# VH-VL binders against 7-cyano-7-deazaguanine synthase (queC): the designs that were tried, part 2

Target 1, 227 residues: 7-cyano-7-deazaguanine synthase (queC), of Persephonella marina (c0qst3)
Amino acid sequence: MKQSSSIIILVSGGMDSAALLWLAKKEFDKVYAVSFDYGQKHRVELDFAKKLTEEAGVEEHFIAEVPHLKGIKGSALTDRSVEIPSEEYPEGPPVTTVPMRNLNFLSIAASFADIYEIENIGIGVHSVDSPYPDCRAEFVSAAEAAINASSVMVAKKKNRITVYTPFLGMTKTDVLRIGLELGVPYEKTYSCYRGTIPPCGECATCRQRIEAFRSVGLEDPWFKKER

## First folded at step 4 (VH-VL)

Design s23 (from u2 with heavy chain S55R; framework fv_ucenprubart)
Fold by ESMFold2-Fast, scan of step 4:
Structure s23 (fold): chain C 227 residues (1-227), chain A 124 residues (1-124), chain B 108 residues (1-108)
Amino acid sequence: as target 1 above (227 residues)
Amino acid sequence: QVQLVQSGAEVKKPGASVKVSCKASGYTFTSSYYMAWVRQAPGQGLEWMGLINPRGGSTWYAQKFQGRVTMTRDTSTSTVYMELSSLRSEDTAVYYCARGLYDSSGYHTPFDYWGQGTLVTVSS
Amino acid sequence: EIVLTQSPDFQSVTPKEKVTITCQASQSIGSSLLWYQQKPDQSPKLLIKYASQSFSGVPSRFSGSGSGTDFTLTINSLEAEDAATYYCQQSYSLPPYTFGGGTKVEIK
């Protein structure tokens, strides 16, 4: 039974946010989406986010510019002088780390939630041992608390805003199984950090995506050899 | 060198379908780029129809052509096809294939190489 | 849908004159704009990518500028071989990629 409530989903165009979007369409009466332009090298991801939200049939899809994150030096996702690595760095947060990225994204989504009186914000975090500090359970809890402490909607005695993280603690394979069952059009999702078409197949996100599909006995739609 | 060679001119009656081919050479067909189709009516501007990723076969069509256009590829011959159905006189145009490039500088779809064009005439 | 408006539609120019063509987008597209040259009975050729970056082999007299909604293609000193129709294209949004209406440049 669908909830008589609303949600705004952070949609990147990638696999995890696509699964979240399709799950939200099943579980909520009204689904909104927000995507972020922060000067990322994989900017083509925004085009896939637009196609996914159109196909899902959301109430409204917001594109939010984050100009203060554009051209950030030192992150491989935004600094064009820093190469996207083909191997992960084991000693610390990856060079693809954008400082406070999910905090910025959640705060922007919370502004939309507050204005449109949306009760839930959905984010597709899924790792138990995330190398990104802003993808962990303790971060989500702290962000939710800060959002509710800052909300005009909550201050005026309306319902609290909940940060909806249904995939927290799941593997990427678990999330893919859910998405396949929901009928997500994975051929319309895009994850490559390098932003190439075709996807590079060698960055961390391409490798994780290929492995997730193989773990369920399928080939990634981007890398099928025949028909 | 990169070369895109298209099939020859076609004359069709209204209501018919046309299938135009574009054969790629001089680069790795399945790993480098995608292929777009752009048409140009006589004396008019350029109109994007859609694109296909030759590696996976994924397609994206302009809404104006959704339901009438189908793009496919054959990796064994490095050829892309564009089929347009339910032809009308206003579909009379030169149809171009064009190779699309995305690079890591934060933009995409510079059409860096184009086929020679295929004239499709729709007349009764 | 992002709409691109080019001006002027037509320009007749003496050799060595400076030519300026503008392209205005209906919404901000950052620097995701390209310029093409099409000579009569020929395929278009890429001139400028990312608003201001020349494509390989393009003569230095061609330059692009602008960001957001307003873009310009400049030919600093027109040569006879530059008689063509020029098109802008946005690459900001995948569906639909849109082209401007074109600017025809003729030699006097």
Scores: ipSAE 0.000, ipTM 0.443, lowest interface PAE 15.5, mean pLDDT 80

Design s24 (from u2 with heavy chain S58Y; framework fv_ucenprubart)
Fold by ESMFold2-Fast, scan of step 4:
Structure s24 (fold): chain C 227 residues (1-227), chain A 124 residues (1-124), chain B 108 residues (1-108)
Amino acid sequence: as target 1 above (227 residues)
Amino acid sequence: QVQLVQSGAEVKKPGASVKVSCKASGYTFTSSYYMAWVRQAPGQGLEWMGLINPSGGYTWYAQKFQGRVTMTRDTSTSTVYMELSSLRSEDTAVYYCARGLYDSSGYHTPFDYWGQGTLVTVSS
Amino acid sequence: EIVLTQSPDFQSVTPKEKVTITCQASQSIGSSLLWYQQKPDQSPKLLIKYASQSFSGVPSRFSGSGSGTDFTLTINSLEAEDAATYYCQQSYSLPPYTFGGGTKVEIK
């Protein structure tokens, strides 16, 4: 049942944000989207984000630049001297970590929410044991509190802003099952950290999506044989 | 030695469909390379139609051709196909397949090698 | 959609002279521009990628320069075999890929 409210979704072009976008279209009356250009090696994901938001039929799709994160040293996602690993996430924060990425993203999304008087900000974080500190429940709660303490809309005694995290505590397989039921066009999602066409099939995000599809008895559309 | 070999010339009536093939050799067909289709009407410039990822079969079509073009591949024969339906006289053109690369450094080299071209003539 | 405008449309040049072809983009594309050579009844051949990097086997007389919105292809000393139509193409992000209208170079 659709809510009589509005939401802005953080859309990367990947599987989890695509599932979130389709869920938001079912649950909310007005859906906006924002995507981020932070100089990532997988910038091709932004083109997939644009196609996904056009297909979903959002009110408006914003692309926000984050120039101070471009070329950040030490992260495999932004530092060209650091190779993208061909293995699963190790113990602790992986080399693909961009410092405070989701904090920057939520702050920018909150500005759009305040300006357009949008009541919800959606982010596709999942799994309680995420290796990224800014993907955890504690972070989300703190961010929501800071957003509401800073909002002009809230200060004018209009609606509170809620950070919408429906997948928090779910596995990637759980999120995929929800997306399949919603009709997400997964063949139009892109998750490869290397940014190659075709996707590499070997980085952590490629391996995780291949395994998620296998766990529901399907082949990942990117790696599916014709027969 | 990379080679892209296309099927032969076709003559079609308006309203028909045409299917052009492009057979790749000299590299791993399902690697980091995608295959695109570009057409050229007589005496005119180059027009991009779309691309296919041979590994997953994912396609990306130019808006002008969306709904009329279908790109497929057969990984066992390293062949890409482009089918264009509801043909009109203005679809008369040489159709090229071309190999593209997007590498991990973020550089695009869309079309380093091209097929020889397939002339499709649409006339009543 | 990014529009590429090439100048001139046509030029007739004496052998050994310098040829310059320009390509202007409707928005900044960084260095994501390529140059192709197409001889009559032949497929295009890649000359320059990423605005200034020569493709394998391309003669040193061909060079590319520019960034942002303004790009130039230079042939320092035109040879008879260089009579062809030259096209620029942008690859700023994934598709749609767009081409310039072409510049035809003929020998006087």
Scores: ipSAE 0.006, ipTM 0.470, lowest interface PAE 12.3, mean pLDDT 81

Design s25 (from u2 with heavy chain N53Y; framework fv_ucenprubart)
Fold by ESMFold2-Fast, scan of step 4:
Structure s25 (fold): chain C 227 residues (1-227), chain A 124 residues (1-124), chain B 108 residues (1-108)
Amino acid sequence: as target 1 above (227 residues)
Amino acid sequence: QVQLVQSGAEVKKPGASVKVSCKASGYTFTSSYYMAWVRQAPGQGLEWMGLIYPSGGSTWYAQKFQGRVTMTRDTSTSTVYMELSSLRSEDTAVYYCARGLYDSSGYHTPFDYWGQGTLVTVSS
Amino acid sequence: EIVLTQSPDFQSVTPKEKVTITCQASQSIGSSLLWYQQKPDQSPKLLIKYASQSFSGVPSRFSGSGSGTDFTLTINSLEAEDAATYYCQQSYSLPPYTFGGGTKVEIK
């Protein structure tokens, strides 16, 4: 059954946040979305986020700028001098790590939740994101606690804000199966860290995506076109 | 053309710290290349310790060394450093620096050039 | 963590014979596997990257093959200067970039 509550979803334009967005539309009465501009090399992903939220029919789609993360040195996602890795997500912090990225994102989303009296914040973290410290269960729990301790809505209403992480503990393949059942338009999702069109097919996110589609007997729509 | 030149051999007591240097030449030190550290105990195989990107100073350490290894760089001298603290006899090894790259075609090449190695002996 | 298992540990080979060394990964690593040669008292030298791509200056008698979990290094015709320990390494996952245990090749 659909929940009689509201949620704000962190939407990147990638396949996991797209699955989360479609799941939220099924499970919640009101769905809001927020996307972040932090100077990422795959900025074209924001265009896909806009198209996805429009197609899903969200209540409102917010674009939040995070200027202090633009040009951050040492991260392959924002530092133009650092190449994007061609390998899958590592067990430790990868070169694509942006310091405190999800903490910044959750705090910004929490501000919108507080203003609009939204009781849930959705983030599409799952097992493959474990190399990033701010994608782990311990981080999510701590962030949720801090959000509730600082929320004006929670102080007045005594209702919690929940950080909704339905894919935590799932593989990317599990998330893809859910999204396929929900009718996610994966041809309109984009994940390449290099920001190229067509996607490079070699960075960690391209490899994860290609592998996930193969595991369900399908070709990634992007790479089918390149053949 | 590419050269990695490491500091000389060290003899340390258990509980001490050692700091090994690796000076790079023949390429742009602060470009897309990272520098990794790999050690080899006598008669044993190769063990990765961690890496640093000289451009931004970002580091990634192997879990085994987390909390007692520190990697730094000096861009003015094109030198990376690896400091290992709380030394034990099992830390006796040759320590290598090695260069790696994720290239524009998406291929990862660790490790294309290696330093000559630094012998660290922990004596009791 | 990804574990790499090399076989054999040691082989003594007649000059000019073909040498085959295998490396097996505990999980699929695509083509993210490299091969190194280490001679006594020397640093390792890169031979093969991305499972099958020869590094600059590597003699054509060295070749790599495989994908997923099973990889092979072949020395088509062993020369005296090829007596060394050979290591495979995965670059699929960061900490650690794991190495195989090594295969020592001696001339008979």
Scores: ipSAE 0.000, ipTM 0.405, lowest interface PAE 16.3, mean pLDDT 80

Design s26 (from u2 with heavy chain S55Y; framework fv_ucenprubart)
Fold by ESMFold2-Fast, scan of step 4:
Structure s26 (fold): chain C 227 residues (1-227), chain A 124 residues (1-124), chain B 108 residues (1-108)
Amino acid sequence: as target 1 above (227 residues)
Amino acid sequence: QVQLVQSGAEVKKPGASVKVSCKASGYTFTSSYYMAWVRQAPGQGLEWMGLINPYGGSTWYAQKFQGRVTMTRDTSTSTVYMELSSLRSEDTAVYYCARGLYDSSGYHTPFDYWGQGTLVTVSS
Amino acid sequence: EIVLTQSPDFQSVTPKEKVTITCQASQSIGSSLLWYQQKPDQSPKLLIKYASQSFSGVPSRFSGSGSGTDFTLTINSLEAEDAATYYCQQSYSLPPYTFGGGTKVEIK
């Protein structure tokens, strides 16, 4: 939105954060990125985050480790004893839930924002298709309030830090339409929860992205015959 | 015991296509392992061409071979195929299939087992 | 594209001598480097993965070391069966997987 402003984007390497990154490059003067290593089974997504930020031309890309989230019991994303499901998400939080993941991520991003005097933090949450509690509008509002109450930059400059969530209330298909119009290189995005190269095509996130591409009349680049 | 067995030698004319097969045994074909193709021209080094995930059939081709290479698999026979079109004399090489692993922790061993190789000769 | 430069291209070595082969990457690749052995008219065989981890069945005389941009394969005491061409390869997270030019080791 602002022509003379800076933003730090949470980049996972997936489709939604890629769309957000390209949108941020259009809307903000300076774009920074932060990605998180929390021991996730789809860790290879971090490598795609690095490639995407290089191509987008960000000011700096930070990689933050979150060691206390590594090996969390009961989550299919971090607990190796729990198999990654191949079915659609049931009612309620799925076994891929990592407790307070987005809260941890936003708090770390806020630290970078405060240190580097960045006034916006971008996160690609879209609540309509998300089963995760920390992807909702009420969570974003509460996190933004906490960040501003504790920011040294805000206290000194009297300017607020805004949590930028342009995709809130959108479906994955809606976000994909925006990203296609922005020219996002989706062939360089990765969403597979199993962490295989190439992606498995059968986990919930692979199915969701394949379905999103079908809904706009396209084939997922990973599964396109003429790739 | 892991084995990769490739199809026999081929002689092709310039402009033709060649399709090489690689049959896997000794492990679950549709597991976390991918299959890659690497070629070696006579007296030259190794050159990666691309890879395929046998489970979903997704592929990743080296930019040099985009538009000319196609990799497919048949899960019922545990076989991967590599087809190279518009052959030129410089495509004369031994073509290898090789198994790789990229696990969920980011640990990977690209080519732990290799097929015996298939010589493809392109001449007029 | 990450370029891997091997040295030397060729060496002729007396049996039981120590052999050192180096591989230099054009950019930092962490520990994402592998070493292969290819004997004449045979397929390559994996020796070392993640710069220093020996593959199953590989004799203890083979060892790998290094990180970042500089890597070394060492054959502590060369045996006649070790006459081969050796290749390094980078596996820095995502394809393309590039190979070094190779080092041919012959017995004197």
Scores: ipSAE 0.006, ipTM 0.540, lowest interface PAE 9.9, mean pLDDT 82

Design s27 (from u2 with heavy chain N53S P54W; framework fv_ucenprubart)
Fold by ESMFold2-Fast, scan of step 4:
Structure s27 (fold): chain C 227 residues (1-227), chain A 124 residues (1-124), chain B 108 residues (1-108)
Amino acid sequence: as target 1 above (227 residues)
Amino acid sequence: QVQLVQSGAEVKKPGASVKVSCKASGYTFTSSYYMAWVRQAPGQGLEWMGLISWSGGSTWYAQKFQGRVTMTRDTSTSTVYMELSSLRSEDTAVYYCARGLYDSSGYHTPFDYWGQGTLVTVSS
Amino acid sequence: EIVLTQSPDFQSVTPKEKVTITCQASQSIGSSLLWYQQKPDQSPKLLIKYASQSFSGVPSRFSGSGSGTDFTLTINSLEAEDAATYYCQQSYSLPPYTFGGGTKVEIK
């Protein structure tokens, strides 16, 4: 029930990219994955990305390094002197913002797409009101334009590369409902910003995933209470 | 500095339950520190049983103990408890609590300080 | 689960000699390995974390090395107080955490 099309998915190991990966396996003939090492505190997320891609059965899983983002000052995700907040997102870009992170990620994914002649790049952005500038519809549109203007594959084959964002405009709860219907193994997902095993339960991403599971009447597998 | 003080030795009959306590001092009990339980049968090695989060809201148990072990936390007394039910003779062991530290490398270090141990003897 | 294999199981050593203990993981664990010392009738004490970082108060004669699957604990000059059983433990992603079988070091 799939047509002959190909996609490369940006897989972080978190809930949203896991849902995207499972959706891509249903909708595309060939699915590739790329994950990024940018010196983030929660590098254990890469282990979960590998387990998820193995479970999904992707064609190939790439791990790409982004060395110029390692150790940048001022971001709680990369600067170990800056604490990960335990509060919800404040107004405006949060202290966990990594400058142009998704721009770097999409450009790297586009290089793989060009080399392997992959027609689609999937990214799990899900809110048009995101506090991160590089998670918004305007950014996605501009990035897609730049990718197509730069692609050797597009120039040779006359085929466009599409940045596939099926969750844009959805809430995290909406994405979770889709993932549950698709059979995503959420016990194999991880997104704690602190990088602890077990997850801290107190950072913005832990709080959001706990609330998302609660909103669908389920317990987060990481925070399931024994009875 | 950091001190973990466990309850005293217990003698139980097969089928009974035991509840071991671990009282923490010398650090902020509810801040960035997990508590693990590890047991050691006489003359044997160390065996991890489970982990409870700093808030007490999350627990992880080794598959071998699932359904028999319960870990709880009382933040008002800075005490963690480990209850093991349906005791068998092979549960005779010294039970240790151990603190897990969040360190600056981004990994928590599971066992930087240990309690003195509680001997639980299961005999008929 | 990740299995840790320690060697040797037992070692009898003359004071002041070098002791080497090896820990092999069934899969790569990066640098997520710890070493503990347990003296008779005492609780374990952390010696080394993150494969090679000494815990506070640990004598300089103790050192750890290795990454991936192969790790080593070295005691450069054995003292009488070092008679103990030594355990490695992995803290790689996802519980369960596992320990090696232990190495008993005895003074000759």
Scores: ipSAE 0.000, ipTM 0.417, lowest interface PAE 18.0, mean pLDDT 79

Design s3 (from u2 with heavy chain T109Y; framework fv_ucenprubart)
Fold by ESMFold2-Fast, scan of step 4:
Structure s3 (fold): chain C 227 residues (1-227), chain A 124 residues (1-124), chain B 108 residues (1-108)
Amino acid sequence: as target 1 above (227 residues)
Amino acid sequence: QVQLVQSGAEVKKPGASVKVSCKASGYTFTSSYYMAWVRQAPGQGLEWMGLINPSGGSTWYAQKFQGRVTMTRDTSTSTVYMELSSLRSEDTAVYYCARGLYDSSGYHYPFDYWGQGTLVTVSS
Amino acid sequence: EIVLTQSPDFQSVTPKEKVTITCQASQSIGSSLLWYQQKPDQSPKLLIKYASQSFSGVPSRFSGSGSGTDFTLTINSLEAEDAATYYCQQSYSLPPYTFGGGTKVEIK
């Protein structure tokens, strides 16, 4: 079931954006992708994003640099002096928080959408209890409003830009079930915040990923042993 | 000080399996470090076999060894194991474990400390 | 798979002479190249990381240079203790991690 429209997907190389990419290929006529280099410790995810977009067969894959986020102090994802914690859902904003990361990402994606006359921007945010403020429904609604208020394409063509968030009310397990049904090659996805190869299995994203696979009766491809 | 201590020399018949151990000390075994296995046949160069992240136990094997090699770890003893099955005479080599780190600058994986090596001889 | 080609494969060098070993990658690897020294019957020892950064305790006569596809290890003034086989290794973002074929340096 494809729409007669185009979408640009924010692709990180992780499992959630991979599921979103495969869903978008099913639902939209033209799929574009954008990935971001913001100096993250897990920069290796960009290599996985490139392979995933090649396999999906996107119209074009953009790599955008976000230099002002590189080396940001206090975030475990960008500050090399701060250790990545082995914790799940810490109270308050986590130490892995990069301030306004998704706002920066959506604004850059919106620029591509405006230039290429793309009507949808897809982002793989999920879970109603996200500890990250820029992953919540309230943020998505405000960002979409700002994008439409400033879009040249929208002003000229009278068509709104939709921020496509099909996973917003879902758990990681729900998203994994959808991706498995779509045939996502999860062995080609990478989620580890520490950026190690192979992944560490201890950071919050590794533990959430391992638990999601376990909840559907499967082993995470990264941790599968010979039988 | 970091030390990697490997198990002793082994003599095996073709078709057998061998399991080599590497005990780590002097650092946090489950931190941002991984362990690689590299072998060297007599008079030959270094050949990377694969690696394991001791934290979660995830592995990455070289294609040449896929299906014959298994790498595991025991976090209680800070020990990594490399098991190679269906041994052939061509598997005669010194097998090294080597610690790799994910440098905070990214994309640095130097093998900074190496075990003393384990000679595995496969002969009839 | 990234292939590393070392040259020369062997050289016999007079003490105090300058030694140059090259390593060429089949594709650009940035600065993700390491150099190791292996003496007979010993484990390899890390000399240089990130193409040009000396590892702790390595004598200043050892230096590395290069980026992209072409890399060089230089021993400015060869000492007797430097007789060894030298290997380059790439650590670009995804395995497999590969080694060059090695360069054996003997004292003349």
Scores: ipSAE 0.007, ipTM 0.551, lowest interface PAE 9.0, mean pLDDT 82

Design s30 (from u2 with heavy chain A36H; framework fv_ucenprubart)
Fold by ESMFold2-Fast, scan of step 4:
Parts: sequence; structure tokens; C-alpha cells
Structure s30 (fold): chain C 227 residues (1-227), chain A 124 residues (1-124), chain B 108 residues (1-108)
Amino acid sequence: as target 1 above (227 residues)
Amino acid sequence: QVQLVQSGAEVKKPGASVKVSCKASGYTFTSSYYMHWVRQAPGQGLEWMGLINPSGGSTWYAQKFQGRVTMTRDTSTSTVYMELSSLRSEDTAVYYCARGLYDSSGYHTPFDYWGQGTLVTVSS
Amino acid sequence: EIVLTQSPDFQSVTPKEKVTITCQASQSIGSSLLWYQQKPDQSPKLLIKYASQSFSGVPSRFSGSGSGTDFTLTINSLEAEDAATYYCQQSYSLPPYTFGGGTKVEIK
């Protein structure tokens, strides 16, 4: 138990940020949440983020608009003319890549942290060698350094801001095991890139979610066999 | 340059176990890649056996091989292993390791690089 | 599991002629289909990914098309070095990853 600390969690409504939110509630005295509207096709995920933060009992849930990312072309996640693949990507970063998405999100979260004098920012990155450059350990370290160099709160010598990445180096299965132990209501999480209800079951995030649940001997609540 | 180098041919008796190795080089072994195992019986097609994530060591096996196959890795040598137990004559095949990309969003790339194959012959 | 059916099983072709190989999936797989070339006593080599995208270094005479359940690999003008067995593979759903039965192409 950490009794005098506060954290703001980046909450997408998906599985990994839900696990992070529940872990933060156990480890920190005050938990805030921020979610981002960047014109993503799976905008409905924001509704799930709201329900998750209400159930977790956060101090405040902020929803930040990112208008410049709404106009991004070429990303399957935001460009409606680009189909969400059932697989795959051409050589290089996945077609769902939104340039510097986590950097934008982390900088916005840092603004909230600075204003509200919150000491920690939590992000649910879990693959150290992710093909997304803004999900890697070296990015996290650089971002934390830039945040502290720019912070009004830190400049006043009140407290440093820590970027909290407890899942870094873990597999999605490891994160799911932690979330299950914490009692995360996974039936209230949503990951489908296509934004359909029910989830499509064929996009990369649906497939990885199904794999993670199967690896722990469970069926994903969204994809349970009816028989 | 990415290379996957497998161990040499093996001849085994029915009921024995075989352990095939696959040493990776030319990329970060614990990066965003699964290692898959695919076999091919003489004159037959390709059959997927399972995968291992070298980073965390997590595995997923095809139902046909569940209980007989074990996949492991050694991060210090950038090597994956596939052990098949209770060998039968129908397990005679060339066994391949093959690299497939994954990421936190779940995208899987084609098997872009393959080992040279290891012939396992099961005969009495 | 997703079953992939290839046709024909075997084809003997005169050099410079067009070769067409078909792969049919038991359910829709979008564009999550790959094509491999395997020469005797060699490992498979990736030719086409995502149904129609050529892998780097693959000759332009190879092309892929199709979506959903019906896919085609075309060799526009067969060369002697193209004698091989060709396999389709799906990467649509999570494992098991499945392969077609293969199409053996021989030069007359």
C-alpha cells in the first residue's frame, strides 16, 4: 500500500489499461484517469473507459480531445478510407500505427499531472521490443526526463513525476493473469479496432485478446461459445 | 542478416523423445517475434505444431500435439527448442522453425524466415 | 480450424506459359493469406503476403489476388527455376495456422 501517492492512468477501455487501473487502485492513495478522443474508429471504447473508471472509483476521469490526430490519413485506426486488416501489415510499422500517439497522450497526461500536482503517470505498455517505437523502455525513459525538465510542479521542487510502467517486459498473458487476480471486470473491457458491438473477432486486437484468454484456460467474455 | 540455424538430423526408435534446436541471429531474439514450429512428413504438406514467445516463454500448441510437445528457449544463446515425446513412425518428418512477427496489437506477420529443417526419422 | 483447399494438386507446364493456382478457405479470412514456394530439399520461401503484396526480392512474374474465401497465385511466364511446390497459408485467426495441401509445378 502506498498511502501518500497519487497517479493518473491512461485508460483506453481495453484490457491492458483496465488491469493497470485496478493495480493502481491497490497501490496508490488517489487515482485519476484520462482517456483520449483522437477520432479512432473504435470510439465506443471511450464508453467502456467511463464505465471502468466509475466502477474503479477514480477521483476524476478526464476525456481529452486530440483534434490534430483526428485528421491523420493512412492509419487504419483513424483513416476511414483504410480498411482495418484482419491481418497483416506491410514491411515496417503496422498499418494501425498513429504517429507518436503515446507521446501525445503522455504529454497531455503530464499537463494534468502538473496542474493537479499528481506524482505519477501510468501507462499500460507491456512489450519492450514492440514495433511501435513509443511503447519501448527507451521511449518511456526519454519521455519521463522531458516531462520532469518541463514540469512547473517539479521546478517548484515539490515532487518529481514518475512514469509508472509496471507491465513493461511482460506478455499480454502475464498482464491478464495480474488483472484476473485483481478482479478486473473483463466483460466491461472493449478492444475491437472496428468499433462494432459485438466485437468483430477478426482484427488484430480481437485475435490477441482471444489468444490471451485461451492461454489462461478461459474464454474471452465477448467470444464465448453459445452451445 | 536474419538466420535460423537448426540442429542436425536424428534417428530415433518408437517411444523415444527428440529435441530439435533452432538458433536465431541477426535480430533481437526477445523482440516482437514468435518462433513457430512446422513439420513436413516425406512427400506431404506443411503442418503447424505450435509457437513460443522467446520474450516471456509462453507457448501455444496445436491440439494434435498437446501433451507430447514442449517448446522452450534459452535467451542467453538465442535458441529455441522443440521436444517431441512418445515418437511414432508417423512422426518421421522434417521439422522447421520459422519466425513470425507479433506486437501488442496482435498483428502476426507471415513466416518470413525459416530454418533449414531437421530430419527426424523414427524407425525400428 | 480453417481448412485451405488448393487446386490443382499437380501441373506440368511448358516454359513461358501462365500458371494459376487456387486456394479456397472454409470460411472468410479477409486478405490474411500467404503464398510460399518450396523447392525439393529446401525450406519454404515467402512469395506473397496479405493476399496480393509481393515479398521483397520476389520476381514480378509472381502475383496474388483474391479476398474472403477465394485466392489465386499467378506465375505470369513460367521459368525453369519456378519448378517447386506452392503452398497457401492463412494468418486470419489465432492458431492453428493452417496450410493448403500444396500444388506441385513441374516444367515439361
Scores: ipSAE 0.000, ipTM 0.419, lowest interface PAE 14.8, mean pLDDT 80

